# Ledger of designs, part 33: miniprotein binders against p40896

Target 1, 331 residues: p40896
Amino acid sequence: MLMPKSVALLRIRYTLEAALARGFTTVRDCGGAEGFLKAEIRQGSLNGPRLITCGHAISQTGGHGDLRSGALPASAFDSCSCHFGQVGVVADGVPECYKAAREEFRRGADFIKIMGGGGVASPTDKISNKQFCDDEIKALVDVANSYHTYVTAHAYTAEAIQNCIKLGVKGIEHGNLLDERTAELMAELGCYLTPTLVTYKVMGSDQFSAFLGPENSRKNTEVLYKGIDAMKIAQKKKVKICFGSDLLGPLYGYQTQEFRIRGKVQTTQEILLSATVTPAEMNGLGDKLGQIKPGFIADLLMMKSNPLDDITILDEPESNILFVMKEGRIY
Below, E stands for the ipSAE of ESMFold2; O stands for the ipSAE of OpenDDE; V2 stands for 0.75 times the mean of E and O plus 0.25 times the DockQ between their complexes.

## First folded at step 21 (miniprotein)

Design BB4 (at its last read DockQ between E and O 0.70; V2 from the best seeds 0.00; counts 0 for: other shape alone 2.631 > 2.5)
Fold by OpenDDE base, look of step 21:
Structure BB4 (fold): chain B 331 residues (1-331), chain A 108 residues (1-108)
Amino acid sequence: as target 1 above (331 residues)
Amino acid sequence: SKWLDGIIGDVMVYVELPEPTTDLEEIKEKLRKLAEELAKKLKEKGLEAKEVAVVVIEDGRITIVGSVTLEKPTNDAEEIYKEAKELLEKLYDGRPVKYIFVAVSDLE
């Protein structure tokens, strides 16, 4: 459903405020959030987490970021400025990749997100597909490097992951089908993995059975149960792991369930690090954010109980968080 | 210390100052009150502190973080205050203070 930009902005406000209330003082958006939101949050016109944004995820034609129906020609989907932007933009070939990445940076992106493999929610790709040619990925990486930042890729399969990280991609989103060799290589190259287990759980639930069409539901099922195994493999090989949820639209409210899910695979310490120190490091903020340390930004949660005793309390922020401090201000 | 790059205590208390202050005596007085509150909470929970930590915040940033392992576990306000005060005196650099947090833990 096409949503007017005005309505979308109202919903964004709510989403940001709710995320902060749930205890997230910083959030990285991997597709859709425009750079102007960061300015509004910094200025105080919006109350929300600090945002790290990529703008639009960059995808090939027919890739995971291309949500157009395959039954219609490309010309049928001309962009209208009256609607809120899509998660992704399409770029084919080295020149278009250069342009797309530079445009995102022009608009205030902190990093670049690419679709390096097939996805669950896209209609015209297979999970097993690699996306982008090597020269295209390299082009995107080169642009990001010129801005002294990173590229992260959506990728599920070992093949897609390896292809990306060998070309200089520093982050992998999801990674549900990685193998031991891939995890070893990720660790060696210092690549960050961001699992998003909750999105598959929620989309696969009875409550949201209609959220995905039949084909996408099948793909969801394919990756849902592999995510836990992938986490175990990644931990075993000492891959740097970040916290993530990848929830869309009405599903944002389930962000904290990722803590509960991960509690079955990770130690409490590992989970907390994945939600503080590690992502701060990934985003070049390791010396400013993610720790209670002199000189660091004063982001704090005051809680009724110690999360070290039970990580699931972070999944019940309404009852367990007394207040959220962001940059020395209590909200 | 088993603190995870920060302060995760079993019992936490804090105060917000109306205005940021550089007056060490004022800060110490607030610290005393926090120690008293903390001691009360410890007693209510049947806990004793093994470690005391102090966090000081000003202008959106953490200015001081320190912790001390106690020689003897305690829930006595005066002992907690003494240790917290000494820690503060050691670490305070004269910058304004808006928030003071005190945490205790029984973690080894």
Scores: ipSAE 0.520, ipTM 0.813, lowest interface PAE 0.8, mean pLDDT 89
Fold by ESMFold2, last read:
Structure BB4 (fold): chain B 331 residues (1-331), chain A 108 residues (1-108)
Amino acid sequence: as target 1 above (331 residues)
Amino acid sequence: SKWLDGIIGDVMVYVELPEPTTDLEEIKEKLRKLAEELAKKLKEKGLEAKEVAVVVIEDGRITIVGSVTLEKPTNDAEEIYKEAKELLEKLYDGRPVKYIFVAVSDLE
């Protein structure tokens, strides 16, 4: 729904402040956050996390990110939605892909997000397994390489993931149907996986199951468990795993539940690395963020107790975070 | 392990200086007060620590990180201060100091 700019701006401000208060000192947005938000936070006129942005997600006509025909699955940042078009942009063919990617970089993007495959609708979802032709993906990667950064892709299936990473895509968002061979290839190529399990858990909860029929609720639960299995495979094959939540709108406050879900399959150390060191490396910030070392930016949490002993304290930030420091300032 | 560089301490205290300073004696005085506060927290919990760490921040960046493992556990303010002071003296490079953190770990 379209809303007045003043209401949208107030929601953005409170959303950003809340995310910072929950301990997220840096957030990577995969669609919808534009450069002006990043600039306002950098200048100090808005309180919020450091933003790493792609601008608009790039999709083919009729693809997963094509807002002209229906609802788009959530990004981690939904408060900027003035209407469906601002989250994604459509590009068909190599020349349009060049132009779309260059436009996002011109507008301040740090990386390119593409819809490299469709959603998980069924085991036989072959048309949704791959989106874009190979030359289109190569074009997007070539542009990102010329800006010394990367392409990350929405993809669920082993086939879509393999196609993307073989063409030079560095990151995969979601990846719920990842198989063992694909995980081996991701690790070999140094690719990053960002699972987003909490969105499926929340959508299947008692509070929100009323929005799903019994059949859709069952499918949502299956997608969660397939994603958990995929994470186990990725962890065993030593794929670089980043922390992500992909929550829609008013659900953004549930983002810390991802820590608890991952506690079922990862060690506390693995989870903490996925939220600090690994995403810093992916984004070229490994010498600046994610560790407590001389010369690093002072992005710190003071906790009541040690999350290495119990990761679930990060899912209870109001009770366990004593302060949040970002760039040396306590918020 | 590699994640030890991402987590400092099980019990900690800190101070923000009103203005950044390069006066090492003033910095040490703040460090003593932090050690006293930390020792009090340990004694209230009936605990002792075998590791002491110091973190210093200025201009939005971490400038000092150091830790030391003690031969015997302690909850004595003077012993904590002595170890934290020696870390600071070893690592201090003349840059201004704005925040000082003192933390202890390896509790028993």
Scores: ipSAE 0.653, ipTM 0.866, lowest interface PAE 1.0, mean pLDDT 81
ESMFold2, look of step 21: ipSAE 0.000; ipTM 0.270
ESMFold2 (binder alone), look of step 21: mean pLDDT 81; pTM 0.816
ESMFold2, fold request of step 25: ipSAE 0.035, 0.546, 0.641; ipTM 0.556, 0.826, 0.860
ESMFold2 (binder alone), fold request of step 25: mean pLDDT 80, 80, 80; pTM 0.804, 0.801, 0.807
OpenDDE base, fold request of step 25: ipSAE 0.465, 0.453, 0.469; ipTM 0.801, 0.786, 0.793
ESMFold2, last read: ipSAE 0.358, 0.579; ipTM 0.740, 0.836
ESMFold2 (binder alone), last read: mean pLDDT 80, 80, 80; pTM 0.799, 0.798, 0.801
OpenDDE base, last read: ipSAE 0.494, 0.485, 0.474; ipTM 0.807, 0.800, 0.798

Design BB5 (at its last look DockQ between E and O 0.01; V2 from the best seeds 0.00; counts 0 for: pae E 7.5 > 1.5, pTM O .794 < .8, other shape alone 3.128 > 2.5, placed apart)
Fold by ESMFold2, look of step 21:
Structure BB5 (fold): chain B 331 residues (1-331), chain A 108 residues (1-108)
Amino acid sequence: as target 1 above (331 residues)
Amino acid sequence: SKWLDGIIGDVMVYVELPEPTTDLEEIKEKLRKLAEELAKKLKEKGLEAKEVAVVVIEDGRIKIVGSVTLEKPTNDAEEIYKEAKELLEKLWDGRPVRYIFVAVSDLE
């Protein structure tokens, strides 16, 4: 246990156990979760959520489109998963895209994650609005379809989102600058949106503003509200919305605050469905997970009170969860 | 320093412990190593700093945030360690620590 891998495994074990203890019995990882972790959890060697994984996020080589940073910039919210995770794989051109996607499936991936956009783009910078050419995205989608699964994409702007979903991408991560037309298209195409707003809330908090300064706090608050507005549009247009947060980053303890943020836009029932039924459906597990019914896998939370009466009790799991059951086992 | 670089301070280093600890001497040893790393980064850039900050995170939540402005700039590891240690000792309430960050700003 003196090797760097042994130390890394201990850190991952603690994080996985903490996520399960906070009530997350299944998580979808959009980059950074090693494939062997899924097997170790299944075997019972590690306690943790059931993992739905993509392996590595796939990105093109580019000046500003290569998101290999392990840091979260003060003014940018392009991708939380990529900024906290390990370096993604790079694929340029159709043959490399085929190979990269197939390699992730060979390693055990359940879906493909791509970088469909780099962040908030200026109206005049078309390169920053799109990370891949159309034929590259089509190649990635074709591979995912051949494995009977899907591609999900990091994308913030309406233009990046529309480009991805028109080419067959089924999921959008973040989507902070989504507009009404884009939401209509997402709903028509049966696409899923997974907002992850908690990072902006944390970075705009009073605690951070004391050390980051008022300009950073203002910028994060603005980006948060743009994301809230985008989610209001998506909800109104009947886009399928999934619950998302960062599980492996240093701020993972704030992930349950996403429930509270969602309360500004969604009813308690809509929030609960977004964390259970909708993501199970997205991942082809709608007849096995996400509901309490005969024949479904026994993933259950016992709560002190009813979250339908007050969704914010899910933001205080230490005080409100009595036990967590995953596959019939109490943890 | 990749996690919060440019957010807490202009140059930052950090460590994640494999398990949370309440052992003050263990925490101090980690601070010393972080101060040495930070001083090395400043010297490589030819810079000195007038502000030192410490951040502590437990279970993904921020628990301690503190900073101090120095009378004169420094890039000396022992000076950075002394200031970071004093901040932690003043602000730490004994709860378990898993992430420790040391950052500097006001560079010249």
Scores: ipSAE 0.014, ipTM 0.478, lowest interface PAE 7.5, mean pLDDT 76
Fold by OpenDDE base, look of step 21:
Structure BB5 (fold): chain B 331 residues (1-331), chain A 108 residues (1-108)
Amino acid sequence: as target 1 above (331 residues)
Amino acid sequence: SKWLDGIIGDVMVYVELPEPTTDLEEIKEKLRKLAEELAKKLKEKGLEAKEVAVVVIEDGRIKIVGSVTLEKPTNDAEEIYKEAKELLEKLWDGRPVRYIFVAVSDLE
């Protein structure tokens, strides 16, 4: 949702503080968070999790990151700097892809996010769409490689996933419609999967029935029930799996429900690894973050009970977390 | 030890000192109290400790992680204190301490 910058900043503060209070000491943002937030958190002017950011997700015209109404020409959306909340930017062709990726890095991005397939919450694409041409994806990957980091892609279908990872994409967000062959290839190439089951569950609930329009609701239903199966397939093929939620706006409060949902298909240990060691590794922090070892950053949760006995306690942080330690400081 | 793999303690207690201290006797006294609290929790849960671990944090980073396997499982405060004390004396290099954590595990 587009909103004034002033309002956005107030909400961002709350969102970050709340995420930290829920026990997330590090968060990766895959679209929208700007690099200046990281500086504010490091300086202590803003309390929140450590941020790993991509800036804007890069999308083709009419892609998942293009939220413009199809009823209006492109020119109707030009020159608007009064609002905050842009998740994506549009880039068409190799030169624009180069420019877009470089701009995100200039603004302090740690990695690149692309829309490699159609989405649920976008108005002008189908889930079955493969997005970007091969040369465009390669261009984005090449830029990321020059910065010694990775590209992750939003992709649901086996086709979209395979297309991305064959071109050097190292992360797949969602992946709800992957098949066994795709999972095998992901494992072989060392690609990371980040399922986000909670977003579909929440958006599909009666409480938030108005969150999506009719068409987007249909698309949501299409991927909702496939996500669990995709997790099982990915796990079977030993794909590296990260924890994710992909919640927007008022839905942020449901971040921890991902633990409960995943408990149906993953062991507690697998879930915990997906929320600590694996994402640390993906982001080049495997030697500094995600474990309690000498030399590591002191990010700790003190809890009333053992999550190994019941992972769902992490879905009730207010009652189960005694304190959150981030970099040796208790919050 | 599973402690070194990032999973520490089935039961844990802690104290935050108002100011960092280098007084070993003060630290030991706090440690004793923590051991007593820990023992109480263990008894309430019907658990016995098999291993004790100590973690030292300095400047936002973990500096020391150590553990000791107990000769016999115990929920006795004095035994826990003894082991924790010995571990602390072995690992602590005299740096200021602000947080003291005592954790025990019965994990197989």
Scores: ipSAE 0.318, ipTM 0.663, lowest interface PAE 0.9, mean pLDDT 86
ESMFold2 (binder alone), look of step 21: mean pLDDT 80; pTM 0.808

Design BB6 (at its last look DockQ between E and O 0.01; V2 from the best seeds 0.00; counts 0 for: pae E 16.1 > 1.5, other shape alone 3.603 > 2.5, placed apart)
Fold by OpenDDE base, look of step 21:
Structure BB6 (fold): chain B 331 residues (1-331), chain A 108 residues (1-108)
Amino acid sequence: as target 1 above (331 residues)
Amino acid sequence: SKWLDGFIGDVMVYVELPEPTTDLEEIKEKLRKLAEELAKKLKEKGLEAKEVAVVVIEDGRIKIVGSVTLEKPTNDAEEIYKEAKELLEKLYDGRPVKYIFVAVSDLE
């Protein structure tokens, strides 16, 4: 969605404050958030969760991160610096992949996000598409490794997932169409899965029926019901699972519904671990975040009731959270 | 203890000190008040504590985390205070304290 930079910044402030108020003390952004936001949050000019960012998701031409209309030539989109909020950048070939990844790190990225398969909300790709050639993914992974961090990939199909993780990708976003063999391989390689079930639920709802066009709605329906099965398979094979929502724009307010959805297939402890310990570990912060231990950052939620009794209370933060502590400060 | 795995207590109370303190007697007095508050909450909910935990925070970091399993379940303020106090005395290193949390659990 194209909007002026000024408007985008105002909305970002609100989004960050709201996320923190909902109990998220740390958030990983997998496309769009620029590194300067982290500095502003650290300095206190913005109130929000601690951010872990990748900058722009890196995509091939016509990939999931390429939101350009297929009806227009590439040159039609070259000159617009007036808008904020591009999720992705396009890189084709090894040299461009090197450059794109290095640029994100130059701009303060903590990790790299790639589009390893087709998506729901993109106009010119199929979910079944495997995106990037092997040498391109390898190039992106090599750059990330040189910065001692990881690559995570958007991927739905077993084929796309396997292709990515065999080349050194350490995270899979979504994974709705994974199979048992793929889950086994993910577990073996220590790959992290981040399901984002709420995004499909919300986008597929009557309330937001106009959010996606007809083709994207079809794709959404295809992956929506498979996500629960994928979660079960991943759990069965002991894949490391992180909490995620992948909500866009006006949908951010539904972040906590992921707790409710996951409650159908995960134990409360599994869900809480996915939102604390596991993502901290994935991001190299396992010794600092996600636990109440001496020396850890004091990120705490004080709640009216125990989420162990009912995980759905985390989906009602306004009524159930007394305060959010981030780094020893109450908000 | 599972208390160290990201969870602490079924019932919790806390105090924020206006300024960080190293005065152990002041900290103990605050702890007593917290124990009294906690005991009231337990009684209101019809719960008894099986385990008591204390968390101390200063300068954005968790400084102290400890727990003790009670010999007998209790909702008595003095018993809770006694256990929390002993835990604090054992673990306190003399550094400034800003926040004190006391929690109890009836979980097995």
Scores: ipSAE 0.488, ipTM 0.783, lowest interface PAE 0.8, mean pLDDT 88
Fold by ESMFold2, look of step 21:
Structure BB6 (fold): chain B 331 residues (1-331), chain A 108 residues (1-108)
Amino acid sequence: as target 1 above (331 residues)
Amino acid sequence: SKWLDGFIGDVMVYVELPEPTTDLEEIKEKLRKLAEELAKKLKEKGLEAKEVAVVVIEDGRIKIVGSVTLEKPTNDAEEIYKEAKELLEKLYDGRPVKYIFVAVSDLE
């Protein structure tokens, strides 16, 4: 069901306030949160995490993020949050790619998000598909470089990932089917991987698996476990790993379960770094955020116990967080 | 449950008042109409709900007034209204209200 505009705004405000209360003092949005939300939070008219935004995800005509058709594809119900609402823009050819990327920066974007490969549950948009021609990807990268930032790409398969990173894309969202050679290349090029495993766990749960049907539920489960294996490969090859959840609207409250899933493959220190130091570095904020040091912004959590002893306390934030400080203010 | 923490509800209806009010009887009147609308939506889908919640906007803030889990699922307007009314009577803090929401969850 489509929500009225006033209800949609209520859910966004509530979602942001709840994310801050769960301990997320900074979040990176890969579609749907335009730059003006960032300004409203900075000015104090909206309580929430600091936002790092891309505005709209950029897609080719008929690509994974192209939702402008009146006959919506099956991928309109997909685990990737960049598909819901008015989150994408279409650009075909080098001039349109330049214009689309520049428009997002004009609107306040901090980085560019592109659809570099197909989706998980699309009968018409195969997971193995590459999207964009090489010159289009290079154009998007050139614009991002001129703004001293980066392009990150939605991509699942080794082939799609390699195509993107060889052309200068610095971030990969999801990456569930990454192989050892691709991980080696990512590490060599200094690329960042942001796995988002919790979304597949949620979509495979009793509450939501019926929406997928049996074959899509099987695919979703395989993608979850292949994603766990991909993260093990990335860890072994020293790929820079960031924390992400890619949860949609009502599901956003499950985001902390990613901490618990990561515990299957990462040490507690690796998980904490992936949620703090590494993403701050990716976004050019490594000298301001992500650490408790003199001269850094005062973003702090006071916990009942040490997450280095048990990472799962971060998946129970209401029971374990005593207070959240953002920019020196307790919320 | 933990999985649904942070949701306003799975199905909701709301009204915007022409001016903010603290009049409990006016708010109850609006709750009755909202409960009727919500029950209609549930019946159209063949669903029943075990959780009822009341949410308001006061001075630009979203506030969950309260929620209740029922012993048995319902899609009956009078049952939904009764529960929403009781939540309001017990838990409303008296601040002026501009928007009133009734939401249900735990759908069967």
Scores: ipSAE 0.000, ipTM 0.131, lowest interface PAE 16.1, mean pLDDT 76
ESMFold2 (binder alone), look of step 21: mean pLDDT 80; pTM 0.803

## First folded at step 22 (miniprotein)

Design CC1 (at its last look DockQ between E and O 0.13; V2 from the best seeds 0.00; counts 0 for: pae E 16.6 > 1.5, placed apart)
Fold by OpenDDE base, look of step 22:
Structure CC1 (fold): chain B 331 residues (1-331), chain A 101 residues (1-101)
Amino acid sequence: as target 1 above (331 residues)
Amino acid sequence: GSTVMVYVKLPKPTTDLEEIKEKLRKLAEKLAKKLKEEGLEAKEVAVVVIEDGRIKIVGEVTLEKPTNDAEEIYKEAKELLEKLYDGRPVKYIFVAVSDLE
């Protein structure tokens, strides 16, 4: 374990409470949040946003979910049954993919997350790598379909994105290196893009320069400046876009800066839709969540000013939010 | 434009329309007071009602003429509420006025 269970639980509590206080009434976790947290939040023993979870992100050996250094032996991967505090699990081949996906569902996952390409934070992969073979991705998609839900993939490159979505993946996380053709295909297939621009900005800042090693810093720089262009392309091609942040560890507090960053390429209305209606639809909750409408869940932000006039007020929740209502309860 | 909003939590969820209307009147009075203090007039009135974690009522009406009069605001809010109320219990009432063009 990366940390004692007690410490991890305390951090989780703080993180969830803080996210709710910043105005997020529903959060989709794309790796690490365990299903039991949803029950605790519903019961009121834990205050936080409503969670939509995938459990562990499923990755190949040496993929973005495999954080082992190249110097460690294969035996260093301890597949603990609980995987507490870990973001990912490793699965190689169709049978292991079946098992991994089924295990996440057994533990209460709402959807499946896969690593479809290389990442920034992983030490042994390249951003340009495709991850998983076609039969493995198909296996994961087939399992998710049997549970009437979707697969989303971490993918940066046009090649990795296209490979995933052609095999039935319905979501792309990040997508910083997508091109026009890829965006067209995403729009055609009804795929959802979730950009996470703030994570690259924060990790690349002077304040957190030590967060990434030299190789990861290089990779971060590569994708940081491409993210804005990717957003412009996605908007142009009418890709469905969701709000995301993907901040790690102590960086969660910066999640609202995504509003400010997106203001450069999206209208205020587009940004708000990406944080309400669109993600609700993606998660099969379009008839219950994301709108102020009769019959919908009463999730409301009471604010001092209108975010339609200036989206940046959502980046200053401490001064601009009067209260957060989640499911009719004021926090 | 400016939006002014007030709300009330009822002690107990109620289906008593007269009780709800009484609370609505008080909210209208508070709104009118705030409007006058800020030198504003309402062009629209909106009502939101919440119970059991769900939104029950959402409605808005454009006023024929801008006003900061409590009785006029109440009248419009009341008519809207009566039109949209479906008999389910009410726990929260929100009333907002806007001078948006």
Scores: ipSAE 0.576, ipTM 0.840, lowest interface PAE 0.6, mean pLDDT 90
Fold by ESMFold2, look of step 22:
Structure CC1 (fold): chain B 331 residues (1-331), chain A 101 residues (1-101)
Amino acid sequence: as target 1 above (331 residues)
Amino acid sequence: GSTVMVYVKLPKPTTDLEEIKEKLRKLAEKLAKKLKEEGLEAKEVAVVVIEDGRIKIVGEVTLEKPTNDAEEIYKEAKELLEKLYDGRPVKYIFVAVSDLE
């Protein structure tokens, strides 16, 4: 069930304020956060993180971003972190892909998000499906390049990932089924991986497994089971790894559990870099965000204790964050 | 544990240590009031300053025993400031207490 726009807007206000309070001073949204939210945060009308947004994720007919019909509610959509607005748009063929990408940039997008493969919570596709033809992906990349930014793609399987990155896609969201050759190729091409294991852990827990239908529960179990192994492969092959959670609506409060899951694979320093330096570089902000240096924006957390000694304190932000600063202002 | 913090934004940046100490005293009084209202005591005191759009963590200290006394909190905050402040202009001053009982 879709809720009224006014209720959705109030819920995104609380969601953004809570994310900032949990220490996320910048958030990259991969579908659903429209460009006008960036302006409202900049003006001070909303308290929240700096937003980097794609506007809507772009999908083919029947693909992961196509929410027409089926048993799944729109709020369960795999790549959305909020319930405000439409999370995806449909484009088939090269001309529609050009137009869809240009429309997102016209509306204030910072990058393009596409569906390069099937997902767990999509009503109409399988995780193994490829999405878009090569010429469609290349069209989307060409538009992003003309705006001096990038395309990131939802993709789980080695084949979907390889197809996307060979065509110039710079980022991969999820990637739970990648293999060693795919990780080698990502590292060679300088591509970024944003694993999002917490969503599968939460959705598979006793509290939330009934949220999924039978087919989506099976898909979720497959990707959860393989996700940590895939991250180990990516780490071993030196893929550039960013921090992400891919949590939707009511589940957004679990986003900090990703810090704990990453502790199974990455060193504490690598986890901190994945949440700061690496994503700033990916988004062209590496000379302004992600580090404490002269000329950098004053985005800071004061912690009760050192996360380098125990990364799990970041999963308990209410107990361990003394204050959050964004752009020199305490929130 | 939980944290209680208070802060002040100065109308203009200052390097006047006596002005900063006076602000610390007022912040410590506010913290002590908050702690006493909840029947709590704190074992950790921290001071943070922001200078010219940059932040500097001045320091923190763990107390031998918990306190909710304004003078004790001020004494610890003042000692941190005097020991660790580098003389740059200060725009925000924070005092925080944690490890509440």
Scores: ipSAE 0.000, ipTM 0.190, lowest interface PAE 16.6, mean pLDDT 78
ESMFold2 (binder alone), look of step 22: mean pLDDT 84; pTM 0.840

